# Designs tried in a protein design chat: VHH binders against q9y6x5. Part 422

Target 1, 379 residues: q9y6x5
Amino acid sequence: LPPKLLLVSFDGFRADYLKNYEFPHLQNFIKEGVLVEHVKNVFITKTFPNHYSIVTGLYEESHGIVANSMYDAVTKKHFSDSNDKDPFWWNEAVPIWVTNQLQENRSSAAAMWPGTDVPIHDTISSYFMNYNSSVSFEERLNNITMWLNNSNPPVTFATLYWEEPDASGHKYGPEDKENMSRVLKKIDDLIGDLVQRLKMLGLWENLNVIITSDHGMTQCSQDRLINLDSCIDHSYYTLIDLSPVAAILPKINRTEVYNKLKNCSPHMNVYLKEDIPNRFYYQHNDRIQPIILVADEGWTIVLNESSQKLGDHGYDNSLPSMHPFLAAHGPAFHKGYKHSTINIVDIYPMMCHILGLKPHPNNGTFGHTKCLLVDQWCI
Short names: E, the ipSAE of ESMFold2; O, the ipSAE of OpenDDE; V2, 0.75 times the mean of E and O plus 0.25 times the DockQ between their complexes.

## First folded at step 19 (VHH)

Design hc16 (framework vhh_8dlx_2; at its last look DockQ between E and O 0.77; V2 from the best seeds 0.77)
Fold by OpenDDE, look of step 19:
Structure hc16 (fold): chain B 379 residues (1-379), chain A 118 residues (1-118)
Amino acid sequence: as target 1 above (379 residues)
Amino acid sequence: EVQLVESGGGVVQPGRSLRLSCAASGFTVSSNWMSWVRQAPGKGLEWIGDIYYGGSRFYNPSLKSLVTISRDDSTNTLYLQMNSLRAEDTAIYYCAKGKDYTIAFDIWGKGTLVTVSS
């Protein structure tokens, strides 16, 4: 029987939550599997880009999902959370569920994972749910486990996505111990539900399960705001994305716009597209706007309106607060092994290995995850 | 000290609804996998449904449309709502605390009898 893999994402699960809060169910999961304590995600550290990086192994400049909000100057198209269904945005890469179906004539399943309800390269997941934030975890779990258990051809790759603790992190801020304790307990309990359901269905022993996240969360404050209106007239540019990485499309000379913004705040770096630091791997895509503003950790870029968020993400991907974790369990993984750090793009070649798929060209390094796998040498 | 106590059973007419309660002591219902099971006369145990740690509920497909499991954390009580009762629903209803998938249950109530008759 072909190997099976379930990829689970809890949005905005910051890595150090594992150190600061109790997760009895997740800890049991880890005890019987592996843990990567920190996963260095891709810049910008936003939901759509990072989830697509997980399943493609590519930096954002390569897979083309460069933000949650995008604009293409040639086609005049817009991408947003409410407008993400056009294959135009996704077709610059091949996600693993498409590869899984095309290479091996297998089935894939998806519950709310970004991009899974869009035909990419004319291929859509064999089983999927249209994204709806109102759908309960229970229903998502039920569908995923049903598809894993009863599908023909069998589902060999499945994804499960949940919006917490991201939403709560935004609302309360990651440093709100009272509220976040409650939220994270619920998350741990849902992990318990997942594990229990898999056990009850007899899937647990043979299914590889990865639990991870796309990014962390940093504490924001009303005292740490960068008001762009104080630096430049709104008529001089179009805002494509706002905070903490603003994408600026100049309506006047780019240099003039840049000069107005470059000294706007000591807590914000302003980059011309060609001057974006190489370490971000965020330059070689037409969807990246001519000017990028990057706020310092914990600072929020605003216009005239104040931000209501007490937590946010999207910052420099080298910041620990932006890093998620990865835990895994199943026949492919060791038991009781902990690893310090991998890159988020490393997950893709690992998943391809587990599933016996030939990976598309990617930015991941399989060698970084060898120690997690029972069939590999750990040097 | 650790126990489950079912209540709410009795004689009901067909088509009626009934809510059973299961009061737990010595452990927290919301922190455990809980189940409802029934045994009709002369038949084996039949699984009705589960409620897991996070509140996820799973039901016997044959009964799903007729039953709802819930819990009240403040009173540490498990509930089974049954609708449109039939004669074949006559049974002793048990609540149980789950242990693991190898040993399903470690704590059982004594059961409550539900008789559906005209």
Scores: ipSAE 0.853, ipTM 0.939, lowest interface PAE 0.5, mean pLDDT 95
Fold by ESMFold2, look of step 19:
Structure hc16 (fold): chain B 379 residues (1-379), chain A 118 residues (1-118)
Amino acid sequence: as target 1 above (379 residues)
Amino acid sequence: EVQLVESGGGVVQPGRSLRLSCAASGFTVSSNWMSWVRQAPGKGLEWIGDIYYGGSRFYNPSLKSLVTISRDDSTNTLYLQMNSLRAEDTAIYYCAKGKDYTIAFDIWGKGTLVTVSS
């Protein structure tokens, strides 16, 4: 029986949703497996960077996906949600699905996980869906379970990505109990669908399943705006990314741009690249711009317009509101075990262990996850 | 009492479509996984498809282009839409409720007969 692993992300699933809402299907999953109550993610707490950190075990400065919007001054290349398929951006690391499918008699499958429709190191996931947010969870689940059940060489590593509760968290804000309760109930039902389908196909007992997320969500407000136009003229810089971490490429003397910004708002920290706090592990990549602006929790950086978002993420990774959870079930995992915290980069070496893969150099610590695993001595 | 009642069967000409209903009482359809199954004269049971808690649907591959399962949570009713009916689709059609956290069915309807003939 080859070891198999399905990695599932529900985008923007804040850890404390588990305590504040009802999840009968997810709780049934956890009861027979393990829970990590808080996962400390990486700064910037954005979707593309954190999904790549999960599958590489690397900080953003090391894997090169440092934001959802990036610019390379030498090549004039630009990265965004709608322009993310150039391997140039992804090639600074080797994600686990590439390592997995290069092993004898193994393949990898993907349903929408960021990067899985890109040929990274000339290697694309063996089975994959081109990203399309209009594709239903039902179709993603059908494809991933078909590949897990019917492929030769066998699919031993698979990913499944869903955009909720992130999309609704942005739209309503995490404090909208009525709308978020409805959204989170739907997600719990989809977890029920996942588990039921795996049981119906006879996969459940021998498949390791991780359900996790990339970040949380914090409440925003029209009372908490930082207007950059009030502090600096557009002609002095190129804006690479805006909120809550703005990436500023000066067009004039860098010190002049910094000085115009440093007192713009008491609710925003302004960093020269050299002065970015070491605890962020966010300095040593050319894609990190010379000046970054980091808004306080719940504050939104705007140019000269109001924001319509009611929730956001991307803030300091020490904030509990930015932390997701992790749950897992399968033959590699204990049953009924609860763990308080791990780092998001720790997931990669744990997955490599489960799959019998030699991990690439990474920032994770296998020892942090040993207590989740049946084959390890828990200290 | 927990009950499933199918309706909408009858005689229909080949090539036509038909929609079957399954009214549930004593439980909420959307809180359960549900199924349609049929039995042709003198044959065994044939699975048509399922609808799960979150609305995910899975069909018998030989029937998937011909059928659609849906539910209406406001009326607590499960539906089976069948298109391009053939004489071989003549059968008793059942809806069934799945037992939570298992692969077994615990409640069945009495069935509705569909006859496809000229």
Scores: ipSAE 0.675, ipTM 0.885, lowest interface PAE 1.3, mean pLDDT 94
ESMFold2 (binder alone), look of step 19: mean pLDDT 83; pTM 0.831

Design hc17 (framework vhh_8dlx_2; at its last look DockQ between E and O 0.90; V2 from the best seeds 0.73)
Fold by ESMFold2, look of step 19:
Structure hc17 (fold): chain B 379 residues (1-379), chain A 118 residues (1-118)
Amino acid sequence: as target 1 above (379 residues)
Amino acid sequence: EVQLVESGGGVVQPGRSLRLSCAASGFTVSSNWMSWVRQAPGKGLEWIGDIYYGGSRFYNPSLKSLVTISRDDSTNTLYLQMNSLRAEDTAIYYCAKGKEYEIAFDIWGKGTLVTVSS
């Protein structure tokens, strides 16, 4: 009976939602497994970078997915959420599903995890869905459980991705208790569907399941806007990404652009690439632009006087509002154990251990997660 | 009192469609996983399909193209839509409440008889 792992992400699930809202299904999952209350993610705290960090164990500078919008000056290539399928962007790392399915008698399955519909190192997930946000959770769950149950060679690593509560967090803001309660109740019900289905198929007792997220969400406001047009003419730079971490490619001398921006707002830090704080691990990749602007929590960088965002993420990864949680259940995990914090890059070596895979070089520390695992001494 | 009451059965001609209802009292349908099951005369129970907490649905593969399960939270009612009825679909149709996180049922309705006869 080979070990099997299902990795699930609910996008934008802030860690403290667990304390502030009711999750009977998720709390029952946690009660019978493990909880990590606080996962410190990678900077910038955006969707594509953090999902790739989970499955590679690497900081963004090392895996090359450094933002949701990127530009490569050498190849003149652009990356965005609508233009993300070129393997060029993904090939700076080897995600766990590639390593897994290259083992004898193993395959991998994916229901829309970022990158799983891309042939990374000429290898695409053995079973996958092309990304389409209109595909229901029911269909994603049906496909992933069918593949876990009915594949030869067997699926030993599977991923499942869902867009909420991120989409609603952007729309309503995390402080809108009425709307977020409705959204989070639906998410909890879907977790109930997942657990119930795994039990019905006889998978529950022998499948390891991780439920986690990529980042949290912070409240935005029309009173907290940073207008770049008031500080610098567009002709002096190319804008690669806007908010809350702006990526600035100067068209004139870099120092001149920096000097025009450095006093633009007291609510924004302006960094030359070499001056980006070392704790971000966000410097050593050509896709990181020469100047970045990092807005303070809850501030929005705009080119006009308004923004439709009521919630956002991408801010400094030290902010608790940017941090997700991790819960897990299965034969590899203790029952009823609670752990305070790990780094998001630690998830990769833990998953490799569970699956018996040799990890590629990575930034994670297996020791940080060993107390979650029944086969490890917690010393 | 916790109970399930099926309705909408009766005599129907082959090839017709029929919608069954299951009214729940004493608990909330959407807080539970729910099932439809049938029993033909002199036969054992046959599972039709389930609807889970978040609305995910799963069906008996032999019936999947012929049936649809739905629910209405505002009326606390579970539905079974059946299409292209055949004589072999003659059965007592039951709705059932599943035990949370188990593969067992703890509450059954009394059933509603569907007779498919030309």
Scores: ipSAE 0.625, ipTM 0.872, lowest interface PAE 1.6, mean pLDDT 93
Fold by OpenDDE, look of step 19:
Structure hc17 (fold): chain B 379 residues (1-379), chain A 118 residues (1-118)
Amino acid sequence: as target 1 above (379 residues)
Amino acid sequence: EVQLVESGGGVVQPGRSLRLSCAASGFTVSSNWMSWVRQAPGKGLEWIGDIYYGGSRFYNPSLKSLVTISRDDSTNTLYLQMNSLRAEDTAIYYCAKGKEYEIAFDIWGKGTLVTVSS
């Protein structure tokens, strides 16, 4: 029987939540599997880009999902969470569920994972749900497990996505112990639900399960705001993305716009596209706008309106607060092994290995995950 | 100290609805996998449905349209709502607590009898 893999994402699960809160179900999951304590995600540290990096092994400049909000100057198209269904945005890369179906006569399943309800390279997941935030975890779990259990050709790769603790992190801030404790308990319970359901269906022993996240969350404050309107007239540029990484499309001379913004705040770095630091791997794509503003950790870029968010993400991907974790369980993984750090792009070649797929060219390093796998040598 | 106590059973006419209660003591319902099971006369145990730690509910497909499982955390009580009862629904209904790491139950109620008859 072909190996099976379920990839689960809890959006915005900051790595150090594991240290600061109790997760009895997740800890049990980890005890019987493996843990990567920190996953260095890709810049910018946003939902759509990082989820696509997980399933492609590519930096954002390479897979083309460079933000949650994008603009293409040639086609004049816009991308947003409410407008993400155009294959134009996704076709610069091949996600693993497409590879799974095209390389092997296998099926893929998806519950709300970004991009899974879009035909990419004229291929859509064999089983999928249209994204709807109102759909319960229960229903998503039920569909995923049903497809894993009863499909023909068999589902060998499945994705499951949940919007928490991200939504709550935004609302309460990650430092709100009272509210976040409640939210994280619910998340742990949902992990319990997942494990229990898999056991009840007899899937648990033979299914590889990865539980991870796309990014963390940092504490924001009304006292840490960067108002762009104080630095530049709104008529001089189009805002493509706002905070904490603003994408600026100048309506006047780029240099003039840059000069107006470069000293706007000591807590914000302003980059011309060609001057974006190499470490971000965020330069070589036409969808990246001519000027990028990067706020310091915990600072929010605003216009005249105040931000209501007490937590946010999207900051420098070297910040620990932006890092998620990865836990895994199944026949491909060791038991009781903990690893310090990997890159988020490393997940893709690992998943390809587990599934017996030939990976597309990617930025991941298989060697970084060898110690997690029972069939590999760990040096 | 640790126990489950079912209540709400009795004689009902076909087509009627009935809500069963399961009061737990000695442990927290919301922190555990809970299940409803029934046994009709001369038949084996039949699984009705589950409610898991996070509140996810799963039902026997044959009964899904007729049953709803819920819980009240404040009273530490599990519920089974049954609608459109039929004669074949006559059974002793049990609530049970699932083991955390095994597909088994470690605590059972004594059951409550539901008789559906004209």
Scores: ipSAE 0.728, ipTM 0.896, lowest interface PAE 0.6, mean pLDDT 95
ESMFold2 (binder alone), look of step 19: mean pLDDT 84; pTM 0.839

Design hc18 (framework vhh_8dlx_2; at its last look DockQ between E and O 0.90; V2 from the best seeds 0.79)
Fold by ESMFold2, look of step 19:
Structure hc18 (fold): chain B 379 residues (1-379), chain A 118 residues (1-118)
Amino acid sequence: as target 1 above (379 residues)
Amino acid sequence: EVQLVESGGGVVQPGRSLRLSCAASGFTVSSNWMSWVRQAPGKGLEWIGDIYYGGSRFYNPSLKSLVTISRDDSTNTLYLQMNSLRAEDTAIYYCAKGKQYEIAFDIWGKGTLVTVSS
C-alpha cells in the first residue's frame, strides 16, 4: 500500500558506457521503465559530494560535503574516505532517509550509501550496514531485500551502493575496452541479479527502483601531469586535496600564493574563492578553501611526477565524461520513455514526490523530472 | 539439444560430504539463473537454492548452513556442495534452469539419487 523506493548507485558509471558497451540486463530494465541519458552532476565530480547531492537535492556549498577530502578551519576538523563518520560534516543538510523514517509508520534501510551509517541530526537509517568494501553485492542485496520484505514499520525507502565500475575505471581507464567490457558485463549481471531477486520475492511490480551513479570517468596519462612542486614550495600552503581539483590553504599572504600558482600550467585554472565560476555553485561554504586549482580533463596534479591512476574523475561538471545516467522502473514511472538530461539535484524532489514526502528547501526542480512520472502532465 | 545432466549421487554415510554436478549443454549457465531442487521419497519437491546471473546465491533457510551452490563457467557446470549429510537428506536431486526474469523453470535434469545410510 505505501509507495516504496529503492535507490541504487553503481559508482563511476559514465553515461556513454550505455552506448559503447552491451548491457542486456540493464537494457531490459530500461525498456520497461525510463532512462535519463545524461545527469549533470555537481562540481566537484567526486563520490561523497554527488551521493549527498542526490539524497538532499542541494549543491555542495549548501550541503557541506564539498569534496572527498575536507578541512574546516573553524573547528580544525578533517574529513576523508577513512574519516567520514563525524556527524559534523553531514549535519548541514537533511537526507531523504532521515525525512522518510520520521514519518509515522515508515522506516529506511541502507546498504552502504555514503552517510547512511552516520547519525545525521541524531538520526541514523532504521536498518543499515556499516561501510565495508569487502561485503559482497550478494550480501548487500540480501540484506536490503530482506528489510524491504520483513520490517515493521515497513521500509519505504532503501538504498544500495556498489563500488564498481569506479574502482576498475581508476585502475584501467575508461578507454581500456577489453578490461572495461569484462567489468561492465559483471555490473550488468549484478543488475540482472537485482531484478531477478525482486521478482522472486514478489517486490518487482510495487517497488520503484532507481539505478543511477554519481559521476563518470576520464582517461589519464603519464603525458598529462602538472607538477605542483615545480611552481611552489610546500612551505607556502597546506594541501587539503590534490587532484584533479586541488584545495589550497595559504600559510602566507593569499595573493602571494596565488601569484606563484597562476602560471604554473596552461592546463590548470587557478581560482581565488571569490572568482570561482558561478556555474559551479561552489563558493559559499567555509569548507571550500581560499584557492582551488582545477586541472583540464585528463590532467593530473602531482607532487612527485608519478600517478597510480589510469582513469580519474572530479573535473568540471560541464564535461560529458563526468556525467552519469539514471534509469528507473516501477509503478511511478512510465514504460519505455527516454529523456536526454536532468540535473543531479533534481532527483531529490522527484524521490520526495514518489514517496509523498515534503521536500526540504533544495536546488532541484521537480518540473525537470515530471515527464518520467505517470501521475504528471508532460509538456 | 538443451539439457541438464546431474551426476555425483550415490550411497554415503551420515556426516559425510558430497558434491553434485550438473552439466549443461545447449545454453550457457552463467546467462541464466539456475536452481537445485530435491525430492525425498514420498514427498514433494523442496527448493534448495538458486544462483543468479552475476553469481548471487539464495538458499532455503532450513538448508542454508548445509549447502553451497557454485558454478564453473569454463565447463558450463553447476555444483551443489552438501556437508554433514543426514538420513533426511536422502532424495533425488535435480538441477533446473529458470526462465530469465520469471519465477518459473523451463528445463529440468533427470535427477541423481543420494542415499544417506549407515
Scores: ipSAE 0.677, ipTM 0.892, lowest interface PAE 1.4, mean pLDDT 94
Fold by OpenDDE, look of step 20:
Structure hc18 (fold): chain B 379 residues (1-379), chain A 118 residues (1-118)
Amino acid sequence: as target 1 above (379 residues)
Amino acid sequence: EVQLVESGGGVVQPGRSLRLSCAASGFTVSSNWMSWVRQAPGKGLEWIGDIYYGGSRFYNPSLKSLVTISRDDSTNTLYLQMNSLRAEDTAIYYCAKGKQYEIAFDIWGKGTLVTVSS
């Protein structure tokens, strides 16, 4: 039988949550598998971009999902979480479920993972759910496990997505120990549900499972705001994406807009597109706007409107607060092995290896994950 | 010290609904895999459904449309809501506590009899 892999994402699960809270179910999962303590995600550290990086192995500039909100100047199209169904945005890359499904005697399944309810390269997952945040974890878990267990051709790759602890992180802030403890307990229990269900179905021993996240969460405050209206008139630009990385489309001379913004705040870096630091790998795409603003950790870019979020993400991808973790279990993985760090793009070539798929060109380094795998030499 | 006690059984007419309760002592329902099973006269045990740690529920497909499992953390009680009862639903109904990550139960209730009869 072909190898099977379930990729699970709990949105906004900051890596250090594992150190600061108790996760009996997840720890059991880790004990019998592997842990990567920190995953360096891609810049910007937002949901759509990073989830797509996981399944493509590409930086955002390469796969074309460069933010949760995008604008294409040529087609004048807009992308947002409420408008993400146009294949135009996704077709600059080939996600792993498409690659998998195009193989003989294989199919893919997805529960709410970004992009899975969109035909990409004229291919949509054999089994999927239209994104609906109101759908319970239970229903998602039921569908995924059913498809993994009963499908023909067999589902060999599946994705499962859950919106927590991100939503709660935004609401409460990651430093709210009381509320976040409650939320994270629920997450751990859901992991328990997943493991229990897989065992009950007899899938556990032969299924590779990866539990990861797209980004972390940093604490925000009303005392750390950068008001753009104090620096530039809103009529001089269009805001494509706001905080903590604002994408600016000038309506007047770019240099003039830049000059008005460059000294707006000591807690914000302003870049012309061509001057974006190379380490971000966030330059070579037309969907990246002419000017980007990058707020310091914990600072929020606002207009005259006040922010309602006590936590946020999207900041510099070198910040530990933005890093998720990766845990994995299954026949492909060692037991009881911990690794310090990988890049989020490294997950893709690893998954391809596990599934026996030829990876598309990607930015990942298979060598970074070799020590996680039983069939690889670890130096 | 550790026990499960089912209640709510009795005689009910076809088409009616019934809610069974399972009160737990000595352990926390919400921290465990809990299950409902039944045994009809002359038949073996039949699995009805499960509720797991995070509250995820799974049902016997043949009974899914007729049953709902829930729990109350404040009272440490497991529930089985049954709707549109039929004669064939006559059985002793048991609640059980599952072993973590094992396909086994370690605690059983004594059961409650449900008789569906016109």
Scores: ipSAE 0.919, ipTM 0.968, lowest interface PAE 0.4, mean pLDDT 96
ESMFold2 (binder alone), look of step 19: mean pLDDT 84; pTM 0.841
OpenDDE, look of step 19: ipSAE 0.916; ipTM 0.966
ESMFold2, look of step 20: ipSAE 0.575; ipTM 0.861
ESMFold2 (binder alone), look of step 20: mean pLDDT 84; pTM 0.839

